# VHH binders against Large ribosomal subunit protein uL24 (rplX): the designs that were tried, part 5

Target 1, 123 residues: Large ribosomal subunit protein uL24 (rplX), of Solibacter usitatus (q01wa3)
Amino acid sequence: MAIAKRKPAEPVRIELKKEDTVKVLTGRDKGKEGRVLAVNRETGKVLVEHVMMIKRHTRPNPGKQIKGGIAERESPINASNVLIVCPGCHKAVRIAHHIDKIAGGKARRTRVCRKCGQTLDRK
Short names: E, the ipSAE of ESMFold2; O, the ipSAE of OpenDDE; V2, 0.75 times the mean of E and O plus 0.25 times the DockQ between their complexes.

## First folded at step 1 (VHH)

Design v6 (framework vhh_vobarilizumab_d1)
Fold by ESMFold2-Fast, scan of step 1:
Structure v6 (fold): chain B 123 residues (1-123), chain A 121 residues (1-121)
Amino acid sequence: as target 1 above (123 residues)
Amino acid sequence: EVQLVESGGGLVQPGGSLRLSCAASGFIFSDYYMAWYRQAPGKGRELVAGITSGGDTSYADSVKGRFTISRDNAKNTLYLQMNSLRPEDTAVYYCAKDYEGSWYEDYFDYWGQGTLVTVSS
């Protein structure tokens, strides 16, 4: 019997997933909506398309696989500063969960909208 | 579904020219940084050229002055004009959509199947 020790210290609880549409709640980009490009559960941050744009300058370094150039790209924002936009009601909402218990005692967790009850998980 | 399809590779003599194309679909092409990478046999993948959504370009030192990256947002197509080709330019060339960040696992979002360029006499 192996003891599951593949889990490091518990990461920040984030219910957002890549491809979710979110709305920014605070700061210079307040009110902007965008698609989640990446989620970092260790830091509690998300990368949102066209949000927190910066100019980044990097020199190429041949042979070391280091990219070079000038790019306008997104900067990470705290997940607590965004809310998911429900595809059903089109409002920024807090995520709720529906739990289905299947035969064998294992539970299945589905994200749902608190306002309209529609599933937030894509099929 | 994001799709990138490269074309334009082939066999060419040293000093020759080729133009590579990358047809993109499944995303808003004009909004993304796009890049050309290459991989020679037995070597790692390296950045050749990049272009921002705003049109700013960057090049590896080995290709500066010889290669030109450009984009046509109306046609969702990325180009690489290669002039004064050398035997050391022989590689498979890949079109890539790229969001670089040290904590992001997805900074090489999507890659095409590549197009082979052979420079030999």
Scores: ipSAE 0.000, ipTM 0.115, lowest interface PAE 13.2, mean pLDDT 72

Design v7 (framework vhh_vobarilizumab_d1)
Fold by ESMFold2-Fast, scan of step 1:
Structure v7 (fold): chain B 123 residues (1-123), chain A 120 residues (1-120)
Amino acid sequence: as target 1 above (123 residues)
Amino acid sequence: EVQLVESGGGLVQPGGSLRLSCAASGFTVSDYYMAWYRQAPGKGRELVAGIYSGGSTSYADSVKGRFTISRDNAKNTLYLQMNSLRPEDTAVYYCATDFYESSGDLYEYWGQGTLVTVSS
């Protein structure tokens, strides 16, 4: 199946990155936690492991009863509907930034937890 | 560009084992959902097994406990270990990935398929 082209939108600013753990805030998957698989800055959506699952079924075999399995994969969810889970305090939190000045004048922004101050990019 | 190349199919006796390989290029297998599908003569394609970027797996009821999906990140290759094979497992097996690109579009990529025949 082809996906139709839409009018290009300006990229949405999203602070989430691949491998972040996030918690779903609303909808059928509210309360689920999962890992960010992909971030789409053009649409403002993220793909989260085991979230917004699309079910796939084997086509029926005409004239014969066949037992098929159901398998699933993720579909995108708006980034505004998820919140990062801090590795330090294990709470779903808003992302804050710590600004480090780099030699040569350019500043670097580091993602930090608003509740505990833990760096979100550290293992 | 994305490319998937399957190998490892063949003729095997009932109760035997085979390992299928899917060599991927143009993307990193550990970053995306990947799956094995199969199509038996006269039937539609069915999902056999899937693996998520985080390593979680899913299996069709008909193969659960007999088949294992895995990946080797260093080789950028997806595998399907098939044990206790049955005549009803006879099919062409396909490697597939589907992911969302920066454009916002969903793209599906398929390999050419590899034939598995289980016969006495």
Scores: ipSAE 0.000, ipTM 0.135, lowest interface PAE 13.7, mean pLDDT 72

Design v8 (framework vhh_vobarilizumab_d1)
Fold by ESMFold2-Fast, scan of step 1:
Structure v8 (fold): chain B 123 residues (1-123), chain A 120 residues (1-120)
Amino acid sequence: as target 1 above (123 residues)
Amino acid sequence: EVQLVESGGGLVQPGGSLRLSCAASGFTFSEYAMAWYRQAPGKGRELVAGIDSGGSTSYADSVKGRFTISRDNAKNTLYLQMNSLRPEDTAVYYCARDEWEYDFDSYDYWGQGTLVTVSS
């Protein structure tokens, strides 16, 4: 029966992408590094591999007992609580941008390390 | 605004296969975790399979190795490939937009359901 009354929020601006390596800045997993598994731009959260692990059991119907078993999985963390790890300097850094003009006049934005200037995007 | 429409249910014999589809609209499909749930006659609803926005999957122990959840973000469609079906898989199957990765009972929206009957 239950339809959630919450509607989708507008997307939050996040510069992180799947496959980025990030370092956790706060909480029980502070200092851990992991690969970004997922980004939710509507909530401003990211899922980081082997970070914020919890046991979860979904109970879909209020008042009914749990079925479907228990899984250990990553818990989402606010994107503001992680920083990308630069593959060049191996430091947790803020993302900067280099703007290239595409042939034909349109601008293209590339993510770069603020500290060492190395490209953070894949080829 | 948000709509989820399931299809692909039907009657199959034990050992058969079905592919369920869920057409999503009204939101940025690629940014949400999605799940399949089922409710058998006289039983509660249970999580069957989930897939997050990054493509990581999770399955109930009863369906591991037999069912495969997948998504096509270009078509805004969620799929459940069901192989080696058993009579105990008989249920109404529901598509859900779900943030189950971080909260218990965190469902945003549900579809209307599609009936799967496994019987000789």
Scores: ipSAE 0.000, ipTM 0.112, lowest interface PAE 15.2, mean pLDDT 72

Design v9 (framework vhh_vobarilizumab_d1; at its last look DockQ between E and O 0.01; V2 from the best seeds 0.00; counts 0 for: pae E 20.7 > 2, placed apart)
Fold by ESMFold2-Fast, scan of step 1:
Structure v9 (fold): chain B 123 residues (1-123), chain A 123 residues (1-123)
Amino acid sequence: as target 1 above (123 residues)
Amino acid sequence: EVQLVESGGGLVQPGGSLRLSCAASGFTFDEYAMAWYRQAPGKGRELVAGISSGGYTSYADSVKGRFTISRDNAKNTLYLQMNSLRPEDTAVYYCAAEITYDEYGSTYEVDYWGQGTLVTVSS
Protein backbone atom coordinates (compact mmCIF):
# COMPACT_ATOMS: atom_id res chain seq x y z
CA MET B 1 0.00 0.00 0.00
CA ALA B 2 1.50 3.39 -1.03
CA ILE B 3 1.89 5.93 1.77
CA ALA B 4 0.94 9.39 0.47
CA LYS B 5 2.94 11.26 3.17
CA ARG B 6 6.25 9.87 1.90
CA LYS B 7 5.46 10.95 -1.67
CA PRO B 8 3.12 13.97 -1.44
CA ALA B 9 0.60 13.99 -4.27
CA GLU B 10 -0.32 17.25 -5.96
CA PRO B 11 -3.96 18.26 -5.38
CA VAL B 12 -6.30 17.37 -8.23
CA ARG B 13 -8.01 20.46 -9.63
CA ILE B 14 -11.79 20.03 -9.57
CA GLU B 15 -14.13 22.91 -10.41
CA LEU B 16 -17.26 21.06 -9.23
CA LYS B 17 -18.83 21.97 -5.88
CA LYS B 18 -21.30 20.34 -3.52
CA GLU B 19 -24.92 20.93 -4.69
CA ASP B 20 -23.96 21.15 -8.37
CA THR B 21 -26.10 19.05 -10.70
CA VAL B 22 -23.95 16.82 -12.92
CA LYS B 23 -24.46 14.30 -15.70
CA VAL B 24 -22.49 11.05 -15.89
CA LEU B 25 -20.58 10.70 -19.17
CA THR B 26 -19.47 7.06 -19.10
CA GLY B 27 -19.91 3.71 -17.42
CA ARG B 28 -22.96 1.87 -16.09
CA ASP B 29 -24.65 5.12 -15.01
CA LYS B 30 -24.03 7.01 -18.28
CA GLY B 31 -26.72 9.62 -18.85
CA LYS B 32 -27.86 9.83 -15.21
CA GLU B 33 -28.08 13.25 -13.57
CA GLY B 34 -27.63 13.87 -9.89
CA ARG B 35 -26.54 16.34 -7.26
CA VAL B 36 -22.91 16.44 -6.10
CA LEU B 37 -22.83 15.30 -2.47
CA ALA B 38 -19.07 15.65 -1.92
CA VAL B 39 -15.82 16.50 -3.67
CA ASN B 40 -12.55 14.78 -2.73
CA ARG B 41 -9.61 16.73 -4.13
CA GLU B 42 -7.04 14.25 -2.82
CA THR B 43 -8.47 11.43 -4.99
CA GLY B 44 -10.02 13.50 -7.81
CA LYS B 45 -13.41 11.90 -7.19
CA VAL B 46 -16.93 13.13 -6.49
CA LEU B 47 -19.97 11.52 -4.90
CA VAL B 48 -23.15 12.02 -6.91
CA GLU B 49 -26.64 11.33 -5.53
CA HIS B 50 -28.07 7.98 -6.75
CA VAL B 51 -24.97 7.37 -8.93
CA MET B 52 -22.59 4.39 -8.69
CA MET B 53 -24.82 2.67 -6.17
CA ILE B 54 -23.21 -0.16 -4.25
CA LYS B 55 -24.37 -2.50 -1.53
CA ARG B 56 -22.85 -1.69 1.84
CA HIS B 57 -22.41 -4.42 4.44
CA THR B 58 -22.42 -4.37 8.22
CA ARG B 59 -20.55 -7.38 9.57
CA PRO B 60 -22.63 -9.89 11.55
CA ASN B 61 -21.50 -10.81 15.07
CA PRO B 62 -23.67 -13.58 16.55
CA GLY B 63 -21.85 -13.41 19.91
CA LYS B 64 -23.05 -9.81 20.29
CA GLN B 65 -26.45 -10.49 18.65
CA ILE B 66 -25.48 -8.33 15.67
CA LYS B 67 -27.08 -9.66 12.49
CA GLY B 68 -25.57 -6.96 10.31
CA GLY B 69 -27.19 -6.14 7.04
CA ILE B 70 -27.02 -4.78 3.53
CA ALA B 71 -27.98 -1.29 2.35
CA GLU B 72 -27.39 0.62 -0.87
CA ARG B 73 -25.33 3.82 -1.15
CA GLU B 74 -23.39 5.95 -3.62
CA SER B 75 -19.71 5.31 -4.34
CA PRO B 76 -17.17 7.83 -5.72
CA ILE B 77 -16.78 8.53 -9.45
CA ASN B 78 -13.89 10.32 -11.15
CA ALA B 79 -14.66 14.02 -11.64
CA SER B 80 -13.45 13.66 -15.25
CA ASN B 81 -16.43 11.33 -15.90
CA VAL B 82 -19.10 13.97 -15.12
CA LEU B 83 -20.06 17.38 -16.48
CA ILE B 84 -22.02 20.13 -14.72
CA VAL B 85 -25.63 20.61 -15.85
CA CYS B 86 -26.48 24.27 -16.37
CA PRO B 87 -29.69 25.30 -14.53
CA GLY B 88 -30.44 27.76 -17.37
CA CYS B 89 -30.04 25.70 -20.55
CA HIS B 90 -30.28 22.21 -18.94
CA LYS B 91 -27.28 20.94 -20.95
CA ALA B 92 -24.18 19.17 -19.66
CA VAL B 93 -21.52 21.85 -20.22
CA ARG B 94 -17.94 22.79 -19.57
CA ILE B 95 -17.40 25.42 -16.90
CA ALA B 96 -16.21 28.87 -17.97
CA HIS B 97 -15.21 31.72 -15.67
CA HIS B 98 -16.09 35.37 -15.28
CA ILE B 99 -13.64 37.48 -13.31
CA ASP B 100 -14.91 40.38 -11.19
CA LYS B 101 -12.17 42.68 -9.92
CA ILE B 102 -13.05 44.21 -6.56
CA ALA B 103 -11.58 47.18 -4.69
CA GLY B 104 -8.28 46.36 -3.01
CA GLY B 105 -6.85 44.36 -5.89
CA LYS B 106 -8.75 41.14 -5.18
CA ALA B 107 -10.49 39.21 -7.97
CA ARG B 108 -13.61 37.06 -7.60
CA ARG B 109 -13.85 34.23 -10.09
CA THR B 110 -17.42 33.13 -10.88
CA ARG B 111 -18.31 29.91 -12.68
CA VAL B 112 -20.55 30.43 -15.71
CA CYS B 113 -22.12 28.21 -18.35
CA ARG B 114 -19.96 28.20 -21.46
CA LYS B 115 -23.02 27.92 -23.74
CA CYS B 116 -25.64 30.31 -22.25
CA GLY B 117 -23.63 32.47 -19.82
CA GLN B 118 -25.85 31.61 -16.80
CA THR B 119 -24.07 31.84 -13.46
CA LEU B 120 -23.38 28.45 -11.85
CA ASP B 121 -22.42 29.74 -8.41
CA ARG B 122 -25.03 30.13 -5.69
CA LYS B 123 -25.60 33.51 -4.04
CA GLU A 1 -17.67 9.41 27.90
CA VAL A 2 -19.34 8.72 24.56
CA GLN A 3 -23.15 8.74 24.76
CA LEU A 4 -25.89 8.07 22.21
CA VAL A 5 -29.37 8.64 23.65
CA GLU A 6 -32.40 7.60 21.60
CA SER A 7 -35.92 9.00 22.02
CA GLY A 8 -39.24 9.09 20.18
CA GLY A 9 -40.23 5.43 20.42
CA GLY A 10 -43.72 4.36 21.36
CA LEU A 11 -46.87 2.51 20.40
CA VAL A 12 -48.44 3.28 17.02
CA GLN A 13 -51.11 1.69 14.84
CA PRO A 14 -50.26 0.13 11.47
CA GLY A 15 -49.96 2.85 8.83
CA GLY A 16 -48.89 5.41 11.43
CA SER A 17 -45.71 7.47 11.72
CA LEU A 18 -42.99 8.06 14.33
CA ARG A 19 -39.83 10.17 14.41
CA LEU A 20 -36.83 8.88 16.34
CA SER A 21 -34.02 11.11 17.58
CA CYS A 22 -30.53 10.24 18.77
CA ALA A 23 -28.57 12.83 20.77
CA ALA A 24 -24.81 12.26 20.53
CA SER A 25 -22.08 13.51 22.86
CA GLY A 26 -18.46 12.82 23.74
CA PHE A 27 -17.09 12.41 20.21
CA THR A 28 -16.69 14.34 16.95
CA PHE A 29 -20.18 13.62 15.60
CA ASP A 30 -19.46 15.37 12.26
CA GLU A 31 -16.68 12.88 11.45
CA TYR A 32 -18.69 9.70 12.02
CA ALA A 33 -21.09 7.79 9.84
CA MET A 34 -24.33 7.25 11.75
CA ALA A 35 -26.90 4.50 11.45
CA TRP A 36 -30.11 3.07 12.80
CA TYR A 37 -30.31 -0.62 13.61
CA ARG A 38 -33.25 -2.57 14.98
CA GLN A 39 -33.67 -5.75 16.96
CA ALA A 40 -36.96 -7.65 16.98
CA PRO A 41 -37.66 -10.21 19.74
CA GLY A 42 -35.53 -13.31 19.20
CA LYS A 43 -33.53 -11.71 16.36
CA GLY A 44 -30.14 -10.04 16.04
CA ARG A 45 -29.59 -6.33 15.40
CA GLU A 46 -30.04 -5.53 11.72
CA LEU A 47 -29.18 -2.41 9.73
CA VAL A 48 -32.18 -0.19 8.89
CA ALA A 49 -30.60 2.98 7.48
CA GLY A 50 -27.22 4.71 7.37
CA ILE A 51 -25.95 8.21 6.73
CA SER A 52 -22.30 9.06 6.06
CA SER A 53 -20.38 12.00 7.56
CA GLY A 54 -21.06 13.77 4.24
CA GLY A 55 -24.82 13.11 4.40
CA TYR A 56 -25.15 10.22 1.88
CA THR A 57 -27.98 7.93 2.85
CA SER A 58 -28.51 4.19 2.44
CA TYR A 59 -31.53 2.03 3.27
CA ALA A 60 -32.31 -1.63 3.76
CA ASP A 61 -34.78 -2.94 1.18
CA SER A 62 -37.48 -3.50 3.83
CA VAL A 63 -37.72 0.24 4.64
CA LYS A 64 -36.97 1.95 1.29
CA GLY A 65 -39.54 4.62 0.49
CA ARG A 66 -41.01 4.55 4.01
CA PHE A 67 -38.13 5.67 6.26
CA THR A 68 -35.91 8.75 5.97
CA ILE A 69 -32.63 9.10 7.85
CA SER A 70 -31.18 12.58 8.42
CA ARG A 71 -28.64 14.33 10.66
CA ASP A 72 -28.14 17.78 12.14
CA ASN A 73 -24.43 18.30 12.73
CA ALA A 74 -24.99 21.63 14.50
CA LYS A 75 -27.11 19.82 17.13
CA ASN A 76 -25.16 16.51 17.14
CA THR A 77 -28.46 14.72 16.48
CA LEU A 78 -29.48 11.83 14.22
CA TYR A 79 -33.10 11.32 13.10
CA LEU A 80 -35.23 8.56 11.61
CA GLN A 81 -38.60 9.52 10.17
CA MET A 82 -40.72 6.36 9.96
CA ASN A 83 -43.86 6.42 7.78
CA SER A 84 -46.36 3.74 6.78
CA LEU A 85 -45.36 1.60 9.75
CA ARG A 86 -46.07 -2.14 9.67
CA PRO A 87 -46.26 -4.75 12.45
CA GLU A 88 -42.94 -6.13 11.10
CA ASP A 89 -41.27 -2.83 12.08
CA THR A 90 -41.82 -3.64 15.78
CA ALA A 91 -38.37 -3.67 17.39
CA VAL A 92 -35.96 -1.89 19.68
CA TYR A 93 -34.25 0.76 17.51
CA TYR A 94 -30.59 1.52 18.15
CA CYS A 95 -28.55 4.54 17.18
CA ALA A 96 -25.00 3.66 16.10
CA ALA A 97 -21.82 5.56 15.28
CA GLU A 98 -19.84 3.74 12.58
CA ILE A 99 -16.44 3.72 10.98
CA THR A 100 -15.61 2.57 7.49
CA TYR A 101 -12.42 0.57 6.98
CA ASP A 102 -12.20 0.61 3.21
CA GLU A 103 -11.52 3.49 0.86
CA TYR A 104 -14.88 3.14 -0.92
CA GLY A 105 -17.01 3.22 2.20
CA SER A 106 -18.58 -0.14 1.38
CA THR A 107 -17.93 -1.93 4.69
CA TYR A 108 -18.70 -0.58 8.14
CA GLU A 109 -18.15 -1.49 11.77
CA VAL A 110 -20.08 -0.02 14.69
CA ASP A 111 -17.86 1.93 17.09
CA TYR A 112 -20.55 3.12 19.54
CA TRP A 113 -24.09 1.96 20.36
CA GLY A 114 -27.02 3.69 22.00
CA GLN A 115 -29.20 1.90 24.54
CA GLY A 116 -32.22 1.67 22.24
CA THR A 117 -35.81 2.88 22.07
CA LEU A 118 -38.82 0.56 21.70
CA VAL A 119 -41.16 0.91 18.73
CA THR A 120 -44.35 -1.16 18.82
CA VAL A 121 -46.63 -1.28 15.79
CA SER A 122 -49.87 -2.96 16.81
CA SER A 123 -53.56 -2.50 16.58
Scores: ipSAE 0.014, ipTM 0.433, lowest interface PAE 7.1, mean pLDDT 79
Fold by ESMFold2, look of step 2:
Structure v9 (fold): chain B 123 residues (1-123), chain A 123 residues (1-123)
Amino acid sequence: as target 1 above (123 residues)
Amino acid sequence: EVQLVESGGGLVQPGGSLRLSCAASGFTFDEYAMAWYRQAPGKGRELVAGISSGGYTSYADSVKGRFTISRDNAKNTLYLQMNSLRPEDTAVYYCAAEITYDEYGSTYEVDYWGQGTLVTVSS
């Protein structure tokens, strides 16, 4: 019996972006705030600075000047377990969207704070 | 079980100083934001000062320049140095964990509260 090729799950829509500040809502790190370091849309997970820290072995690699050892690094958490922190109202908020027409007739989608309306995109 | 135990409250004269301590146990202290709140007679509980896991501090306007929040992650202890005390600082002071904090003194959620320590400032 042949093993069926397993199709990867469709990417989930994640409105978070690298460099957003987020607050952890559940789990061992509930209440921590941190910067989003990476977003993985295939797994629906994010890395958040200083959140879900684990110890990992780093193998020695003299060719790359790596001596090896144990270092603490972030591990992925589900994006649904965090909320973005609005830079304007300083609260953990849900993301809303604003659609504008811009020069040249193109449309743009801007993330805005659901509570205060300030843009959540970096300048 | 998570415990936050405040100490260091008491009676002081105006212009005096006190140092509050909060001993924390039952969670990984250095991974969480911490704060001091207070509740004066007839008032709601208000944020006094906060400190992030990374050491960022913020203060209510009414205490800036007089109070200093600090933490000792090796001892799992949160501190509040209160100088130049006024009768208006009379309140029960609470240690709090797992909060979102900003420079405006806003918070979205406190997961753990201490039982409080009374500070009375009177002639």
Scores: ipSAE 0.000, ipTM 0.087, lowest interface PAE 20.7, mean pLDDT 75
Fold by OpenDDE, look of step 2:
Structure v9 (fold): chain B 123 residues (1-123), chain A 123 residues (1-123)
Amino acid sequence: as target 1 above (123 residues)
Amino acid sequence: EVQLVESGGGLVQPGGSLRLSCAASGFTFDEYAMAWYRQAPGKGRELVAGISSGGYTSYADSVKGRFTISRDNAKNTLYLQMNSLRPEDTAVYYCAAEITYDEYGSTYEVDYWGQGTLVTVSS
């Protein structure tokens, strides 16, 4: 019998980055805030610290301080179900971009808070 | 071609026992975590038991102490020993395969599914 393999999705544009702080908008963890642990642009999902926790068996990974056996870990949440928390105004906001035109016809895009204009990019 | 073929399902009396098997082919079996899922009528698919590539096991609370997951890497086969079966264990049982880690350091989705085998517990 043939088995079903998950079809890879087309890459989804996700403006979130690792280490961003986000707020969950929907689901059982609505209102929770956490740090983005990973971004998967193939699935359009993000891992958020302490969000969507599930019990799973885990292979030990000392390099990442993951113990083998039964472990409670985060599960992916759709990126559309979270908003970045602005470090300036501390509100869950949508991301805007400031575009700087640079020499050679290139442009640099900087993430900014749509509410207060604070840069969301880290140094 | 990747295949997961479940077998061993059937009708059993409450309190009875059943042993499911999943024959895997088309991939490096010993590199994958394996799991059993089940879907009861009118309910969503749920994790029953998992076993890592290293042999660590986990169980849903509802089956803990009654079910035992095991694997034989030499035979590329996954097993689920089901004891003290209850009517609420009635479901289609699915074999699943997943790698333990992706490029982000963790895997949270199943890569391969079997077609399932029906287990009916009824007096």
Scores: ipSAE 0.000, ipTM 0.242, lowest interface PAE 12.3, mean pLDDT 84
ESMFold2 (binder alone), look of step 2: mean pLDDT 83; pTM 0.827

Design z1 (framework vhh_7zox_3; at its last look DockQ between E and O 0.39; V2 from the best seeds 0.00; counts 0 for: pae E 9.0 > 2)
Fold by ESMFold2-Fast, scan of step 1:
Structure z1 (fold): chain B 123 residues (1-123), chain A 121 residues (1-121)
Amino acid sequence: as target 1 above (123 residues)
Amino acid sequence: DVQLVESGGGLVQPGGSLRLSCVASGFTFSDYAMGWVRQAPGKGLEWVSDISSGGSTGYADSVKGRFAISRDNAKNTLYLQMNRLKPEDTAVYYCAKDYYDSSGYEEFDYAGQGTQVTVSS
């Protein structure tokens, strides 16, 4: 199916949230699990704890007795390259949704594990 | 008050196609994300597809590659093109307002009567 007109840029749809545990699917850190530290919906990237580490050089600060050194910090990874780890079944899974009806033709959507049905949202 | 009027459903054989329409009123259509949800006999609501005000689309795994959502803001109309229909697509289809939520919680309106899609040999 073709779209005839160009669409304006819009924040990327990402189901992941801060504090989710995710597993890296591909690349240098394949197989690593970590907690989501930040989600950038404009770029479609996530920052995952201890994933895609880069080295940063720190200059000395004599006034605070800090010596220079090399520190490692996370760099962003595409959200498409990670899957959420279900807290119930501990597997990397795709996100499904449960819909709860509310009065008068309204409903609410909640993230759930496709494998075990466990809610993925914090209570 | 939000009004959503669905149409385009019907009886088709497996492999057939249908195009659903939803005419919206009571709000500025172009400002809101819209979507389609469905309810099969004896089951709860299932998300089918959504489209943002900017045109970004999403699809349930069960319909991806077969269905296409689109909108015409000048006509306040939402569409769902359904191709290669399967018996498991049989459901009442509802148009929904304010559908998208990247945070994992979402409250949306599906206030219309719906349109019945029956896929049967």
Scores: ipSAE 0.000, ipTM 0.321, lowest interface PAE 13.3, mean pLDDT 77
Fold by OpenDDE, look of step 2:
Structure z1 (fold): chain B 123 residues (1-123), chain A 121 residues (1-121)
Amino acid sequence: as target 1 above (123 residues)
Amino acid sequence: DVQLVESGGGLVQPGGSLRLSCVASGFTFSDYAMGWVRQAPGKGLEWVSDISSGGSTGYADSVKGRFAISRDNAKNTLYLQMNRLKPEDTAVYYCAKDYYDSSGYEEFDYAGQGTQVTVSS
């Protein structure tokens, strides 16, 4: 079967997705939970809401309508330092995968809670 | 068109080792994550291992510490070193081109013929 070329895969494997809820496992913010704001598969890091907060100096950019100043923003945390919080059992869990066959020699890998088996993917 | 050709399977006794290979063509191999899935008799497809374009690896719990995935981008080849094989590892192993769709779902293509791995005393 001829399969069309798709977008390149992410260079770093991260099982977390934007909008996941995660719990921090280590460091200053250990125990904190937050929503994943961004996933960077280039660096292997995730941006988690209200986690690893730092002060950032921003220069004014009139072209982008950016006002200068000091703002507190999240900084990236290594994805290995967080666990997803299962929306079913509400525990910080490791991710398992279920494989669903799709027509044409394709399959979909679905994230599931390793503890309770609930799907972690949103549709 | 995308082609995935698996090889290296065979019959081995428990505790033995095998090394699977997959030669890919029809796409820029180095741009894609690759993986292995397997289908045991009477069971559905199971994810075994994957490796990102950058070399990050993942493994199913059932094979962690025993299997090692690697890739040679210059040869467009994916490998799976399988050590300490168990009877429950018996399956057809398929090479898979792994990708994320526009909706953020992780999917893979496994259009190859697969290679049979049988672990039995």
Scores: ipSAE 0.249, ipTM 0.619, lowest interface PAE 1.5, mean pLDDT 87
Fold by ESMFold2, look of step 2:
Structure z1 (fold): chain B 123 residues (1-123), chain A 121 residues (1-121)
Amino acid sequence: as target 1 above (123 residues)
Amino acid sequence: DVQLVESGGGLVQPGGSLRLSCVASGFTFSDYAMGWVRQAPGKGLEWVSDISSGGSTGYADSVKGRFAISRDNAKNTLYLQMNRLKPEDTAVYYCAKDYYDSSGYEEFDYAGQGTQVTVSS
């Protein structure tokens, strides 16, 4: 009998998006700013450019043309440990929301800077 | 079609409590994030709270610590417990079904008639 299809795990609520600039709030990289490279809504973690750098040992795999060695890469950090940096006022800010009505009884919630009101979402 | 039926509003004094309910139909309720938005007299829509299908909650700063959102997936019902109500909470409250468009913007359906909450002495 065919295996039952599993419903995907519910994403963790997370307001950050790829390409946001964020400031690290805790840990060894506290105060560093970087670009969000990836958002994992299953775990609530993000990759931030040049933050939490680690060395990764890659084992050789000649069958896949992999030579092996040591590579440097970002490691995940909890989204709760960063804060978005507003491109308009250049401050680390909390995210607020604005609601625009659109046609057909629908509305759209967009992210705005809580301090200056500038949009944080791509138009 | 999506149907959302809000109830539980009324007139209450400042500091009072109300519990809003929203009965949903026309979609698989347990698969979607749900939320509450409100519209005060002469104002635009304001996000109040939402809850993911798995129970993760979010609140606007103006209501955090006073309001509690919850859902009962077996009854297709969304709730909003509102405590320590203030005159500025006066609004029509709408139940919202959340979804995303291809641009990554959050869109929601607020098709119900809403329920009036009036906080006045």
Scores: ipSAE 0.012, ipTM 0.478, lowest interface PAE 8.5, mean pLDDT 80
ESMFold2 (binder alone), look of step 2: mean pLDDT 82; pTM 0.838
ESMFold2, look of step 4: ipSAE 0.011; ipTM 0.447
ESMFold2 (binder alone), look of step 4: mean pLDDT 81; pTM 0.823
OpenDDE, look of step 4: ipSAE 0.028; ipTM 0.442

Design z10 (framework vhh_7zox_3)
Fold by ESMFold2-Fast, scan of step 1:
Structure z10 (fold): chain B 123 residues (1-123), chain A 120 residues (1-120)
Amino acid sequence: as target 1 above (123 residues)
Amino acid sequence: DVQLVESGGGLVQPGGSLRLSCVASGFDFSDYAMGWVRQAPGKGLEWVSDITSGGSTGYADSVKGRFAISRDNAKNTLYLQMNRLKPEDTAVYYCAREFEDYVWGSYDYAGQGTQVTVSS
């Protein structure tokens, strides 16, 4: 089986990660919150659970157009149109970074809430 | 080292049922959308069904109402329950992992496949 390979592209810098809870800032789904299902650094878009739901009447399979039925799935949204929801203060916030110096001179960069300073990284 | 191993195929009479399983390893299974694609003799690949990490499902028109996709993230296993099988469902069925970039119906890894034969 030959699986189609993704075309190479320059990655887009995005601070959001899978499992982050985000709020939609603009458009049809403005105000909705959901979990980040995936981040596409090639396009600068994120897939958010139950956000930008669309129905596809025909879905192409790899290498061939076939009537694939009706699938209701999330559509990608630009990362700039969502904001992380801080688990501490429960507000949509911008991500800041904290740098901790560790033994041996190595620095650790951690995502933090700009409003309350709570860590946003799970580890 | 991504690995997908299908099982559960076989020979069945029209109207019968089969349950396919796919055990995944080498990646965080719960983070990926997964799907089933099939290849009938003399034909190209056909998308059958998929399920997102969040549980949203999709089905090809040809199997809608007869097949049910599900996943067990604790066991890293994807399932396809196939009911009311027809001779037209005869194919090699492949478990596939969807690209991280959410390209609809695009997969970066697939297993070796399991043969399903529906004879009349």
Scores: ipSAE 0.000, ipTM 0.188, lowest interface PAE 10.7, mean pLDDT 75

Design z11 (framework vhh_7zox_3)
Fold by ESMFold2-Fast, scan of step 1:
Structure z11 (fold): chain B 123 residues (1-123), chain A 121 residues (1-121)
Amino acid sequence: as target 1 above (123 residues)
Amino acid sequence: DVQLVESGGGLVQPGGSLRLSCVASGFTFSDYSMGWVRQAPGKGLEWVSDISSGGDTGYADSVKGRFAISRDNAKNTLYLQMNRLKPEDTAVYYCAKDIYEYSSGWYEDYAGQGTQVTVSS
């Protein structure tokens, strides 16, 4: 296994995770909902399924011998332009946190829906 | 712990076919874009194909019409059906997770030891 394209930039703190369902707040796809496919903490962007669709002409990359191709694919969107959709109340909401003291250890933070209190993290 | 295990490679004559498989574990397979990249002897990595969680597919121009990517979410398995193989398709084929934006500098997980495909007369 290899991790590709590591960058030296300081990561942006983002509360969204892969598998979250989010709603787009602004721009051409305002009102669309989709699942988070990827989070890029270095750019502060997320990739959301069927959101920001474009025809991508993959340019050849000689250093990696990428030969190119054309496909309609998602484009990244700033994490600040989406809100998580709570599976409990079905509304786009801000993420809150419950803090639980772990016996003899550090406090554990769990993401919860600010509106209905349902846990957003998978156990 | 993410694991991707490729299989199905081998030696075939030009014009032949192979079906590659990739068994995934350690993550919710159905939620991620999956794909195939390859590395020919002495060359760099080349994107071959990808498939979104919603089933939308993309192909490199060099393989369009000959290869078909598919997924079976119930079995956590990714497939690549390779038809009308050419000597130029000779490479180690790797299964990849989150391959969408390889060319844009996006972060990707890239796993597996690969499976060798040799097309030779």
Scores: ipSAE 0.000, ipTM 0.121, lowest interface PAE 14.5, mean pLDDT 72

Design z12 (framework vhh_7zox_3)
Fold by ESMFold2-Fast, scan of step 1:
Structure z12 (fold): chain B 123 residues (1-123), chain A 121 residues (1-121)
Amino acid sequence: as target 1 above (123 residues)
Amino acid sequence: DVQLVESGGGLVQPGGSLRLSCVASGFTFSSYAMGWVRQAPGKGLEWVSDISSGGSTGYADSVKGRFAISRDNAKNTLYLQMNRLKPEDTAVYYCAKGYSYGRLYSEFDSAGQGTQVTVSS
């Protein structure tokens, strides 16, 4: 009879880039929009401006002469829990790809909005 | 455990240069923002400069155009190149680790023991 087999999940390719505007789909910050500050491809997580804020207190350390304080910083969120916000249609969308062939025989792959076709790799 | 070890401080004349180094260990260096903060004699901590995991930099107005922050992720090392030093730059300089990937913005999780920089004739 058939034997159950475990196969490791394939690594998810993250299409998001730093400076993309994304919208959070789930959790405490659902509905918030923010700029991608960093992408961690090792963990599959992104850091989004003003999303998943944590409060940290720095304690005084007399040996290091460091004064105590308070700080708030973003925490990473899974890339699967955010969608890019299209600059053209202003909606949270899945990323599609368009392949352009330039003169000289090279193909170029660009990120496009799945709803309106707007290029997402705009300067 | 996070360890940050500063070096490169010393005595220098006004207009001179120094390069500070900070060797980091105990965490994935490339994943965190890093920075430099300083404490002048009789004063509180002042943020000097920071660099995100992605290489975006910031500088205090007092040091813009004179200091340059950089990082070498292969060596787990943070640098501060200090040029055209002024007596007002005299301070203990601390290497600081941020909370996350994004810019430090003068807030930090951990700091080293510090290295003394004295600018005097």
Scores: ipSAE 0.000, ipTM 0.125, lowest interface PAE 15.0, mean pLDDT 74

